VHH binders against q96fz2. Designs and how they scored, part 60

Target 1, 269 residues: q96fz2
Amino acid sequence: CGRTSCHLPRDVLTRACAYQDRRGQQRLPEWRDPDKYCPSYNKSPQSNSPVLLSRLHFEKDADSSERIIAPMRWGLVPSWFKESDPSKLQFNTTNCRSDTVMEKRSFKVPLGKGRRCVVLADGFYEWQRCQGTNQRQPYFIYFPQIKTEKSGSIGAADSPENWEKVWDNWRLLTMAGIFDCWEPPEGGDVLYSYTIITVDSCKGLSDIHHRMPAILDGEEAVSKWLDFGEVSTQEALKLIHPTENITFHAVSSVVNNSRNNTPECLAPV

## First folded at step 5 (VHH)

Design u20 (framework vhh_8pnl_2)
Fold by ESMFold2-Fast, scan of step 5:
Structure u20 (fold): chain B 269 residues (1-269), chain A 120 residues (1-120)
Amino acid sequence: as target 1 above (269 residues)
Amino acid sequence: QGQLVESGGGLVQPGGSLRLSCADAGFTFSDYDMAWYRQAPGKERELVARIYSGGSTKYADFVKGRFTISRDNAKSTLYLQMNSLKPEDTAMYYCAKGYTLSYGSPFDYWGQGTRVTVSA
């Protein structure tokens, strides 16, 4: 997973992340650095994306079941990185394979410190290889959406009003991530960055791509992944597996250029 | 998952100097951010100085220009050079290691502390 959509306005995104803490109290996640959130239909590595993480990472003695939402850089920069420019990191940390996560120091160390996050997106994009050509067919991949009196699904025949209404109740894709904090050697602000854990694709996606992000399907899985105060690394890793609860549709090649940031990027063809 | 052992505390007169050391018996010292905290009798524990795994440093305003934090990754040891000591610097000094976020996340590991007394 190397391209996502996360276009919701901040207030809509925040409401979409409503949750219950350990005591059953309804809450919205508290923002950190909300001004760094940049909505886009076409987010690539090195851009910022919103993630959920436990309040306990920021506040001493906080309830570990309470959530913060914060923008982080996509592409984990390990705390030990010694160069001044994070873009000079010689290996790609956009994704982290589930089968080797405990073998790679860049991921094992922050994971051991409970630095688990949930990466938020409208959905993600993958490119299917078409036999007999160099061209690839892009697909937008996302959770099944709740139906209304008129379908809440994205449809080519839907009116502009229906497109606006679908986003008010959109179920965000929740992907398992690991984050780290890097302090520039020459001084400056701490950089928060994340990687998305990947697994083998499910049966439904196997014809599109052989890998998929580790999706946390439902609030129980999301809560356990975030709650590093109560859930050990070993227990949390049991949540990392392929899921079949996913849907997709083909989209236009407009999405291929990461500079294109319009609704056409995810509209069905 | 390491044990931190502080040393170097003692009694000094105002204007004196002390050098604190913290030895980490654990693994992967170079991957951790390290810090010195202090706690005066009846007061809350407060950050004195922090050194990140990359080598960058931050100091509390009340020690800027007087204290210097440093680390030796080969020896897995953290240091605090304290100059121009004041009676107000009297406290138990604690070594801490972890991955601290800029918004005040606590460190994972703490030492037992070493006592610094500044008095005539």
Scores: ipSAE 0.000, ipTM 0.138, lowest interface PAE 17.3, mean pLDDT 83

Design u21 (framework vhh_8pnl_2)
Fold by ESMFold2-Fast, scan of step 5:
Structure u21 (fold): chain B 269 residues (1-269), chain A 120 residues (1-120)
Amino acid sequence: as target 1 above (269 residues)
Amino acid sequence: QGQLVESGGGLVQPGGSLRLSCADAGFTFSDYDMAWYRQAPGKERELVARIYSGGSTYYADFVKGRFTISRDNAKSTLYLQMNSLKPEDTAMYYCAKGYTLSYGSPFDYWGQGTRVTVSA
């Protein structure tokens, strides 16, 4: 997974992340660094994306089931990195393979510290290789959505007006991530950065791409992944597997250029 | 499962009007999406109208042009103005409050309902 859409305004995004803590109290996640959130239809590695993480990472007396929402840099910079410029990291940490996560120092160390997060997006993009041509077909991939309480999910045949209305009720894609904290050697603010865990694609996506992000489908999976105070690394990793509860539609080549940031990037063709 | 209280139901003749109100005794009313549902005898509960926290509205086809949903965030109150009422509108009307489809049903809180009867 190397491209996402996360375009909702901060207030709409916050409401879409409503949840219940362990005591059944209805809550909205509390923001950290909200000014660093940059909505976009076309987010690439090195940009900031909003993630959910346990409040216990920031407050020792917090209930580990309470959530913070914070923008983090896409592309994990390990705490042990010694250079002054994170862009000089020699390794690609955009994604982390589920099968080797416990073998890679960059990922196993933050996992051991409970640094699990849920990466939020409207959905993600993948490029299907078309047999017999040099062209690749981009697809927007997202959770099934209900169109204004109507039976079924939204699709390519729905009017553009109906697609505009759906954002008020959009179910955000929730991807399993690992984050780390890096302190610049020359001083300055701590950098929070994340990687998205990837798994083999499900049957429904196998014709588009051979890998997919590890999607946490539903509140039980999301809460267990985030709750590092009660859920061990071993138990949390059992949540990491392909999911079939996903849908997609073809989009135009406008999305190919990461500088393009318009609704056309995810509109059905 | 907040404290939503519906009022304004009653008996009206065909062609009449009623205004339903739903008072939210909870908190953060302005952050929630609100809706009116109804359930007629022997039928499943169905969505009548929805108003999102941002002000956008949705109406079921069977009430378009006749019903108007609105909200007053300062009073934490939801309204449904019902005009040109038909016998088919006879039902128990329920107020619902919730967040969008983030984690399942968009509506987590329901009122006790208010009865609307349209007959001669």
Scores: ipSAE 0.000, ipTM 0.134, lowest interface PAE 16.4, mean pLDDT 83

Design u22 (framework vhh_8pnl_2)
Fold by ESMFold2-Fast, scan of step 5:
Structure u22 (fold): chain B 269 residues (1-269), chain A 120 residues (1-120)
Amino acid sequence: as target 1 above (269 residues)
Amino acid sequence: QGQLVESGGGLVQPGGSLRLSCADAGFTFSDYDMAWYRQAPGKERELVARIYSGGSTRYADFVKGRFTISRDNAKSTLYLQMNSLKPEDTAMYYCAKGYTLSYGSPFDYWGQGTRVTVSA
């Protein structure tokens, strides 16, 4: 997973993340650095994406079931990275393989600190390779949506006014992530950055791509992944597996250029 | 709580050495990132050295080659070995401990500080 859509305005995104804490109280996640959130239909590595993480990461003795939403850089910069420029990191940390996560220092260390996050997106893109050509077919992949008067279905949105109705009740894709905190050696703000854990593709996606993000399907899985105060690393990793509860449709080549940031990026063809 | 107790500060001549210690009475020292900060008279508090829970270190350019940060997880103690001290190193030195980092402040716990004075 190397490209996503996360285009909802901040207030719509916040309401889409409504949740229940351990005590059963209804809550909205509290923002950190909301002005750094940049909605886009076409997010690539090194851009910022909103993630959910436990309030306990920011407040000593906070209830670990309470959630913060914060923009983080896509592409984990390990806390031990010694160069002044994160772009000089010699290996790709956009994704983290589930089968080797406990063998790689860059991921094992932040996991041990409870630095688990849930990466939010409308959905993600994958490119299906075709034999004998350099052309690839992009697909937009997302949770099945509950239809309300045919709203919430991308395939049924034939006009701009229908597109707006689709997003009002959109179920956001919730991907398991690991984050770390890097302090520039020359000074400056602490950089929060994340990686998306990947697993083998489910049967439904196997013809499109051999890998998929580890999707946390439902509030129980999301809550357990985030709650590092009550859920150990060993128990949390049991949540990391392929899911069949996904859908997709082919999209146009407009999405190929990460500079294109329009609804056409995810419209069905 | 993680009560941090600093020691080892004092008056030293230029070119001399001091070793600062920070003892943590907490139960999870090995899980925390630790750091030494300093604040000279009339200046902002600045990072001197950081040691991550995994053992990696980071140093401010003005102390590279002269200072060494280390930790002893069995003793729950953080150290700063300061060599070739200069008058410019005169400051209050603070021990800091962070379970999690925040956008505004990277550390949740701070010591009371220990004073280092470098003069003839």
Scores: ipSAE 0.000, ipTM 0.132, lowest interface PAE 17.1, mean pLDDT 83

Design u23 (framework vhh_8pnl_2)
Fold by ESMFold2-Fast, scan of step 5:
Structure u23 (fold): chain B 269 residues (1-269), chain A 120 residues (1-120)
Amino acid sequence: as target 1 above (269 residues)
Amino acid sequence: QGQLVESGGGLVQPGGSLRLSCADAGFTFDDYDMAWYRQAPGKERELVARIYSGGSTNYADFVKGRFTISRDNAKSTLYLQMNSLKPEDTAMYYCAKGYTLSYGSPFDYWGQGTRVTVSA
């Protein structure tokens, strides 16, 4: 997973993240650095994306089941990185393989600190290799959405205008991430950055790509992944596995260029 | 007194060495980032060295090559080895501990300090 869409306006995104804390109380996540959130249909590594994380990461003695939403840099910069410029990092930390996460220092250390986050997206993109050609077919991959029925419909189903309507109740994709906090050696703001954990593709996606992000399907999985105050690293890692609860459709090659940031990037063909 | 207790300060000659210790009674030492700060008379408190829970370290430029920060997770103790001490190193030295790094001070717990005097 190297490309996502996360285009919802901040207020719509916040409402889409409504949740229940450990006591069953309905809540909205509280924002940190909301001005750094940049909606886009075509987000690439090194850009900022919104993530959910436990309030306990920011407030001592906070209820670990309460959630913060914050923009973080995609591409984990380890806390131990000693250079002044994070762009000098010599290895790619966009994704973290689930099978080696406990073997790589860059991921094992923050995971041991409970630095688990849920990466939010409308969905993600993958490029299918076409046999007999050098062309690749991009697909937009996302959670199955609740169907809305409208009597006396204006316009045909699956048209671009109908896709715009579905965003009002869109179920965001929730991907398991690990984040770290890097303090510039010479001072400045702490940099929060994340990586997306990847697993083998499920059967339904195997024809598109051999890997997929670790998707946390449903509020129980999301809550356990985030709650580092109550859920150990070992228990949380049991949530990391392929899921079949996913759907997709082919999109145009417009998405190939990360500079293209329009609804056409995710519209069906 | 409190959760973090510093020790090892004292009077030394220029060029001498001291080893500071900070004992944590809190029993969750392994998960925390730790630091040494100092405050000289008439000055603000400043960072000397930090060590992350994973073992990585950062040092202020004025102590690089002279001071070494380390931790012993089995003993829940933080150390600062100070070599080639200079009169300008004279200060009260404070131990700090924190497990969150939120847009400001990363440290939530502080010790009472231990005094280091480097005589001319």
Scores: ipSAE 0.000, ipTM 0.122, lowest interface PAE 17.5, mean pLDDT 82
Fold by OpenDDE, second read of step 6:
Structure u23 (fold): chain B 269 residues (1-269), chain A 120 residues (1-120)
Amino acid sequence: as target 1 above (269 residues)
Amino acid sequence: QGQLVESGGGLVQPGGSLRLSCADAGFTFDDYDMAWYRQAPGKERELVARIYSGGSTNYADFVKGRFTISRDNAKSTLYLQMNSLKPEDTAMYYCAKGYTLSYGSPFDYWGQGTRVTVSA
C-alpha cells in the first residue's frame, strides 16, 4: 500500500470513529495534535494521516480501551535512529510484511512495546498491471458502503440528530499499523510515525494486486488490536489476515500524481 | 452547528463587479470543500465555482474567467469575486460547504443566499 485517501473533515472523522469502551459507554476519540491533520484524497508516504491508538500510551493508568486519534507520519522511524533527518532512513518502512514483522527489529521492538495503531482512510489505491502494456490501471479499494439516501433536506442540520442524516455514514477503512516514537537527536518534538502491516491479497483483489493492507474488519478487531493492555502481541497478530470484505472501482490516472488532491482521484471511471 | 452566512449581493449594472463573502461560524472551515451555487428565477440551482480543501478550483463553463473563487482559512471565509457581470448572472447565490467521496456529490451545508441583480 503506497497511496491512501483520507479527506474527511476532523469533526466528521471523529464521529466516524465513535466507539464503545469496555464498559459499554459510547465515546468519541480525543484528538492529539489535530493541527497536523490535513485532509487529502491522495496521501503518500511521509505525509501525516490520522491513526487510532490506546489512551494508555499517553496516560498512565488510563483505560486501555479508550481511544485517541492522532496524525502520524506515514513511514515508521525507529526510536533508535540516530540521524537528524528521518529521510535518511535507508530502508523502506511504509509497509511491514506480516510474515516478517517479528524478524525486523524496526517493527518487532515497537510491536513488543504494544505500539499498535489503526490507520484510518477512506480507502487505498492499488495499480493493476495491464498485460502487454506498461500501463497500470489504478483502483480505489474500500469497505462496502451502505447507500444511505441523503435526504436532500437543505435545512440547517442544527440538531445533533440531524447530523446523522447529513453524514454519508462512510465506513472508514481500518488498517492495522505499528507506530514508534522517535526523539530527534537535536531536540524538538517527538515524532510519531507508523507503518501499515500488509498481507497477501484476498481472492477478490488478487487480480489487481498481490498484497493488501491488513484490514481490521469490525469493532472487535479494532478494539483488540488497539488494546495492548489486555491483548497480547501474540493474540493481536491473529487478527492480521486478508479479508474479502472489500470493494473497489477503477479510477482515473489523476491519482498517479501525488500532488493531485481532488475528488477526481477516487471518482469511478 | 456552523451557519454559513452570505453577503455582498446587490444591484449592479452590466459590466460591473461584486464580491460575495460567505462566513462560516461552525465547523473547521479549512477541512471542507466549498462552493458557490446560484439559482435564477424559474431555473434550477447550478454550480458556479468550487474550491477544494486543498486549494484547487473548478468553474462552470459560463464563468469564462469572469469569476474567481477564493478562501481565507484564517477568517473561515469564502469569497467570489465577480467581474464583467451580465444580466444572465442575476440570481440568488448560495454558499455551500461539504466533503465528497465521489465526484459530483452534493454539498451538505448551505447558506441562506445573497441576491445578485444585474440590470441596466
Scores: ipSAE 0.636, ipTM 0.839, lowest interface PAE 0.6, mean pLDDT 90

Design u24 (framework vhh_8pnl_2)
Fold by ESMFold2-Fast, scan of step 5:
Structure u24 (fold): chain B 269 residues (1-269), chain A 120 residues (1-120)
Amino acid sequence: as target 1 above (269 residues)
Amino acid sequence: QGQLVESGGGLVQPGGSLRLSCADAGFTFEDYDMAWYRQAPGKERELVARIYSGGSTNYADFVKGRFTISRDNAKSTLYLQMNSLKPEDTAMYYCAKGYTLSYGSPFDYWGQGTRVTVSA
């Protein structure tokens, strides 16, 4: 997973993340740096994406089931990185393979600190290699959506009002991530960055791509992944596996250029 | 809310020393960037020293060589060792705490301050 859509306005995104804490109280996640959230239909590595993480990362007495939402850089910069410029990192940390996560220092260390996060997106993009040609077919991949008479389907949103209705009740894709904090060796602001854990693709996606993000399907899985105060690393890693609860449709080549940031990027063709 | 409580201020003669402390009731003190700010009468609040979660430090030019910022993550406490104090150092000193993303954000939490007076 190397391209996503996360275009909801901040208030719509926040409401889409409504949750219940351990005591059953309905809550919205509390924002960190909300002004750094930049909605886009076409997010690439090194850009910021919103992630959920436990409030316990910030306060000793916080209920570990309470959630913070914060923009983080896509592409984990390990705390041990010694160069001044994160773009000089020789390793691609956009994704982290589930089968080697406990063997790689870049991922094992932040996991040991409980630095688990849930990466939010409308969905993600993958490019299917077409046999016999050099062309690739892009697909937008997302959770099955609950149909309502008001929201319609993506294909029905041919006006601004209809586009807004599509997203009113959109179920965000929730991907398992690991984050870390990197301090520039010569001083400056701490960089918070994340990687998306990947697994073998499910049967439904195998014709599109051989890998998929580790998707946390439902609030129980999301809650357990975030709750590093109650859920050990070993228990949390049991949540990391392929899922079949996913859907997709082909999209225009407009999405190929990461500078294109319009609804056409995810519209069905 | 996490509560920040400053202490250690007082009256001192020029050339003297003081050690300020800031106790944090928060859980993950080690993950926060911490700073000392000061505000002299009739002036704006200014950054004195900053210490990042991993221990890197930055100092305002007017305190370099005289002040040392440090942290004790086990005690969830921030310190400012102030040596060779000058009358110009007279101010209310504030502890600040923030979970800072690389793109910057104002510090999220502030203490109520501790007063430092440097006079004969």
Scores: ipSAE 0.000, ipTM 0.125, lowest interface PAE 18.3, mean pLDDT 82

Design u25 (framework vhh_8pnl_2)
Fold by ESMFold2-Fast, scan of step 5:
Structure u25 (fold): chain B 269 residues (1-269), chain A 120 residues (1-120)
Amino acid sequence: as target 1 above (269 residues)
Amino acid sequence: QGQLVESGGGLVQPGGSLRLSCADAGFTFSDWDMAWYRQAPGKERELVARIYSGGSTNYADFVKGRFTISRDNAKSTLYLQMNSLKPEDTAMYYCAKGYTLSYGSPFDYWGQGTRVTVSA
């Protein structure tokens, strides 16, 4: 997973992340650096995306079940990175394979520090290789959405105008991530950056791509992944596996150019 | 909800020894860098000894040859063996863990401290 959509306005995104804390109280996550959130239909590595993480990462005595939402750089910069420019990192840390996460120091160390986050997106894009050609078919991949009482025929629901109306109640994709904190050697602000954990593709996606992000399906999985104060690394890693609770549709080649940032990027063809 | 609990402090005569312990109730002890800091009356908190997750150690000049930092990852416990104690070692001793052991960092965890008094 190397391209996502996360286009919701800040207030809509915040409401979509409503949750219950350990005491059963309804809450919205509290923002850090909300001005750094840039909505886009076409997010690539090195851009910022919103992630959820435990409040306990920022406040010593906080309830570990309470959530912060913060923009972080996509592409994990390890805390031990010695050069002044993060873009010079030789390793691709956009994704982290689930099968080697405890073997690679770049991921094992922050994971051991409880630096688990949930990466938020409308959905993600993958390009299907077509045999006998270099042409690839892009797909937008996302959680199944709950249909309203007035849902029309499938053809009507697929129209661009009807697609625009689903965002008010959109179920965000929640992907398991690991983050780290890097202090520039020459001074400056601490950089928060993340990687998305990947697993083998599920049967439903195997014809599109052989890998998929580790998706946390439902609030129980999200809560356990975030709650590093109560859930050990070993227990959290049991949440990392393929899921079949996913859907997709083909999109136009407009999405291929990461500079294109319009609703056409995810509209059904 | 303090995760780091220090013990082993007390009153000792010059030339004596004490062993401090710090138990970590949190997860993944073996992946954290750990340190002992101290704060003497009228002074700022200062680093005494550090042990990295990989096992390498670093000591303040004023304790080299007298103090030994160690860790037991199976017991999630950090130790400080203090030998040849001097009156100047009198302080509150604090256990710390973190990604960078910077004083006051929100990602650093600190214990409540254990008091060491060296007096005839």
Scores: ipSAE 0.000, ipTM 0.136, lowest interface PAE 17.4, mean pLDDT 83

Design u26 (framework vhh_8pnl_2)
Fold by ESMFold2-Fast, scan of step 5:
Structure u26 (fold): chain B 269 residues (1-269), chain A 120 residues (1-120)
Amino acid sequence: as target 1 above (269 residues)
Amino acid sequence: QGQLVESGGGLVQPGGSLRLSCADAGFTFSDYDMAWYRQAPGKERELVARIYSGGSTNYADFVKGRFTISRDNAKSTLYLQMNSLKPEDTAMYYCAKDYTLSYGSPFDYWGQGTRVTVSA
């Protein structure tokens, strides 16, 4: 996974993340650095994306079931990185393979500190290799959406009225991530950055791509992944597996260029 | 439009040399694996060379020993040094930026291409 859509305005995104804490109290996640959130139909590595994480990461003695939402850099910069420029990191950390996560220091160390996050998106893009060529067909991949009299499905949204309504009750894609905190050696603000955990593709996506992000399907999975105060690393890693509860449709090559940021990026072709 | 800008193509005689450059104006260059592809008239686009974020390289059999891929992370630039050029090297050459080469995903970004013609 290396391209997502996360275009909802901040207030709409916040409402889409409504949740229940351990006491059963209804809550909205509290923002950190909300001005760094930049909505886009075409988010690539190094850009900031909103993630959910436990309040306990920021407040000693906080209820670990309470959630913060914060923009973080896509592309994990390990806390031990010694150079002043994150771009000089020798290895690509935009994705983390589930099968080697406990073997790689860049990921094992933050996992040991409970630095689990949930990466938010409208959905993600993947490029299907056409047989016998190097040409690729992009697809937009997302949770199945519930139809109501007030909303339409994205696959049927071919008119302005339908497009306006599909986002009102959109179920955001929730991907398992690991984050770390890096302090620039020459001073400056702490950099929060994340990687998306990847797994083998499910049967439904195998014709598009052989890998997929680890998707946390439902509030129970999301809350267990985030709650590092009550859920151990070993228990949390049991949530990391392929899911079949996903849908997709082909999109135009407009999405290929990460600088294109329009609804055409995810419109059915 | 486009994040990657190729340059350095041109007309050269067999046995000559060219150096292609690809400048990345977008996101953090050093985080990405980079590659050069080419497409000859009437043919499909094919991989010429790859360089991983860690500096390792791979070459197509038809260019081994003649071409050298390199990168300058400080300048956010990818290079392809092409020596002992042959008429069959005539093609449009494309720069590609791929965050997912580590698990075999398709290329993330493409440049506009630069034309290389090798003729007597």
Scores: ipSAE 0.000, ipTM 0.158, lowest interface PAE 15.5, mean pLDDT 83

Design u27 (framework vhh_8pnl_2)
Fold by ESMFold2-Fast, scan of step 5:
Structure u27 (fold): chain B 269 residues (1-269), chain A 120 residues (1-120)
Amino acid sequence: as target 1 above (269 residues)
Amino acid sequence: QGQLVESGGGLVQPGGSLRLSCADAGFTFSDYDMAWYRQAPGKERELVARIYSGGSTNYADFVKGRFTISRDNAKSTLYLQMNSLKPEDTAMYYCAKEYTLSYGSPFDYWGQGTRVTVSA
């Protein structure tokens, strides 16, 4: 996974992340650095995306089941990186393979510190190789949506008004991530950055791409992944596997250029 | 890492007990959260227990009811009382002095570990 859509306005995104803490209390995640959130239909690595993480990472006495939402840089910069410019990192840390996560220092160390996060998106994009050509067909891939009488699912909407209404109750895609914190060696603000864990694609996506993000399907999985105060790394990694609870539709080549940031990027063709 | 020193590990039979200690040579012990982690051969490092600066505690499910974490701020020492030890508790145990991200530093202080072996 190298391209996502996360276009919801901050208030809509926050409401979409409503949750229950360990005591059953209804909550909204509290923002850190909300000014760094930039909604887009076409997010690429190096840009900031919103993630959920346990409040316990920021507040000593916090209940580990309480959630913060914060923008983080896509592309994990390890805490040990010595250069002054994180763009100079020689490794591609956009994704982290589930099968080697415990073998690579860049991911093993933050996992040992409980630095698990849930990466939020409307959905993600993948490019299917077309037989006999170098052209690729892009697809928008997302959770199945509950169809209401008027909002419908994104793939079923056939009018601009119905299309716009689907976002009010959109079920966000929740992907398992690992984050780290990098302190610039010459001083400056700490950089929070993340990687998306990837697994082999499920049967339903195998014709589109051979890999998929590790999707946390439902609040129980999301809660266990985030709660590093109660759930060990070994237990949390059992949540990392392919899911069949996913849907998709073909989209226009407009999405190919990461500079294009319009609803046309995810509209069905 | 040179600041934290673990001790108390050893070989014990199933059902036995051990008490681990972690001494912090620094002055800031009482201001920080302290934790015990463990790493078994061929496995990842996992959180065992955490004790916050205010004294509240947090335990991994696999040790609840068997292990007790405590701290002595006057002695700058962290403890882990381990009862009813099982072969699956065999691991290197690490002490950590942890910063929250809100303190601006992502670096945790780690000890070098103390080995616990549970075998008949």
Scores: ipSAE 0.000, ipTM 0.098, lowest interface PAE 20.8, mean pLDDT 83

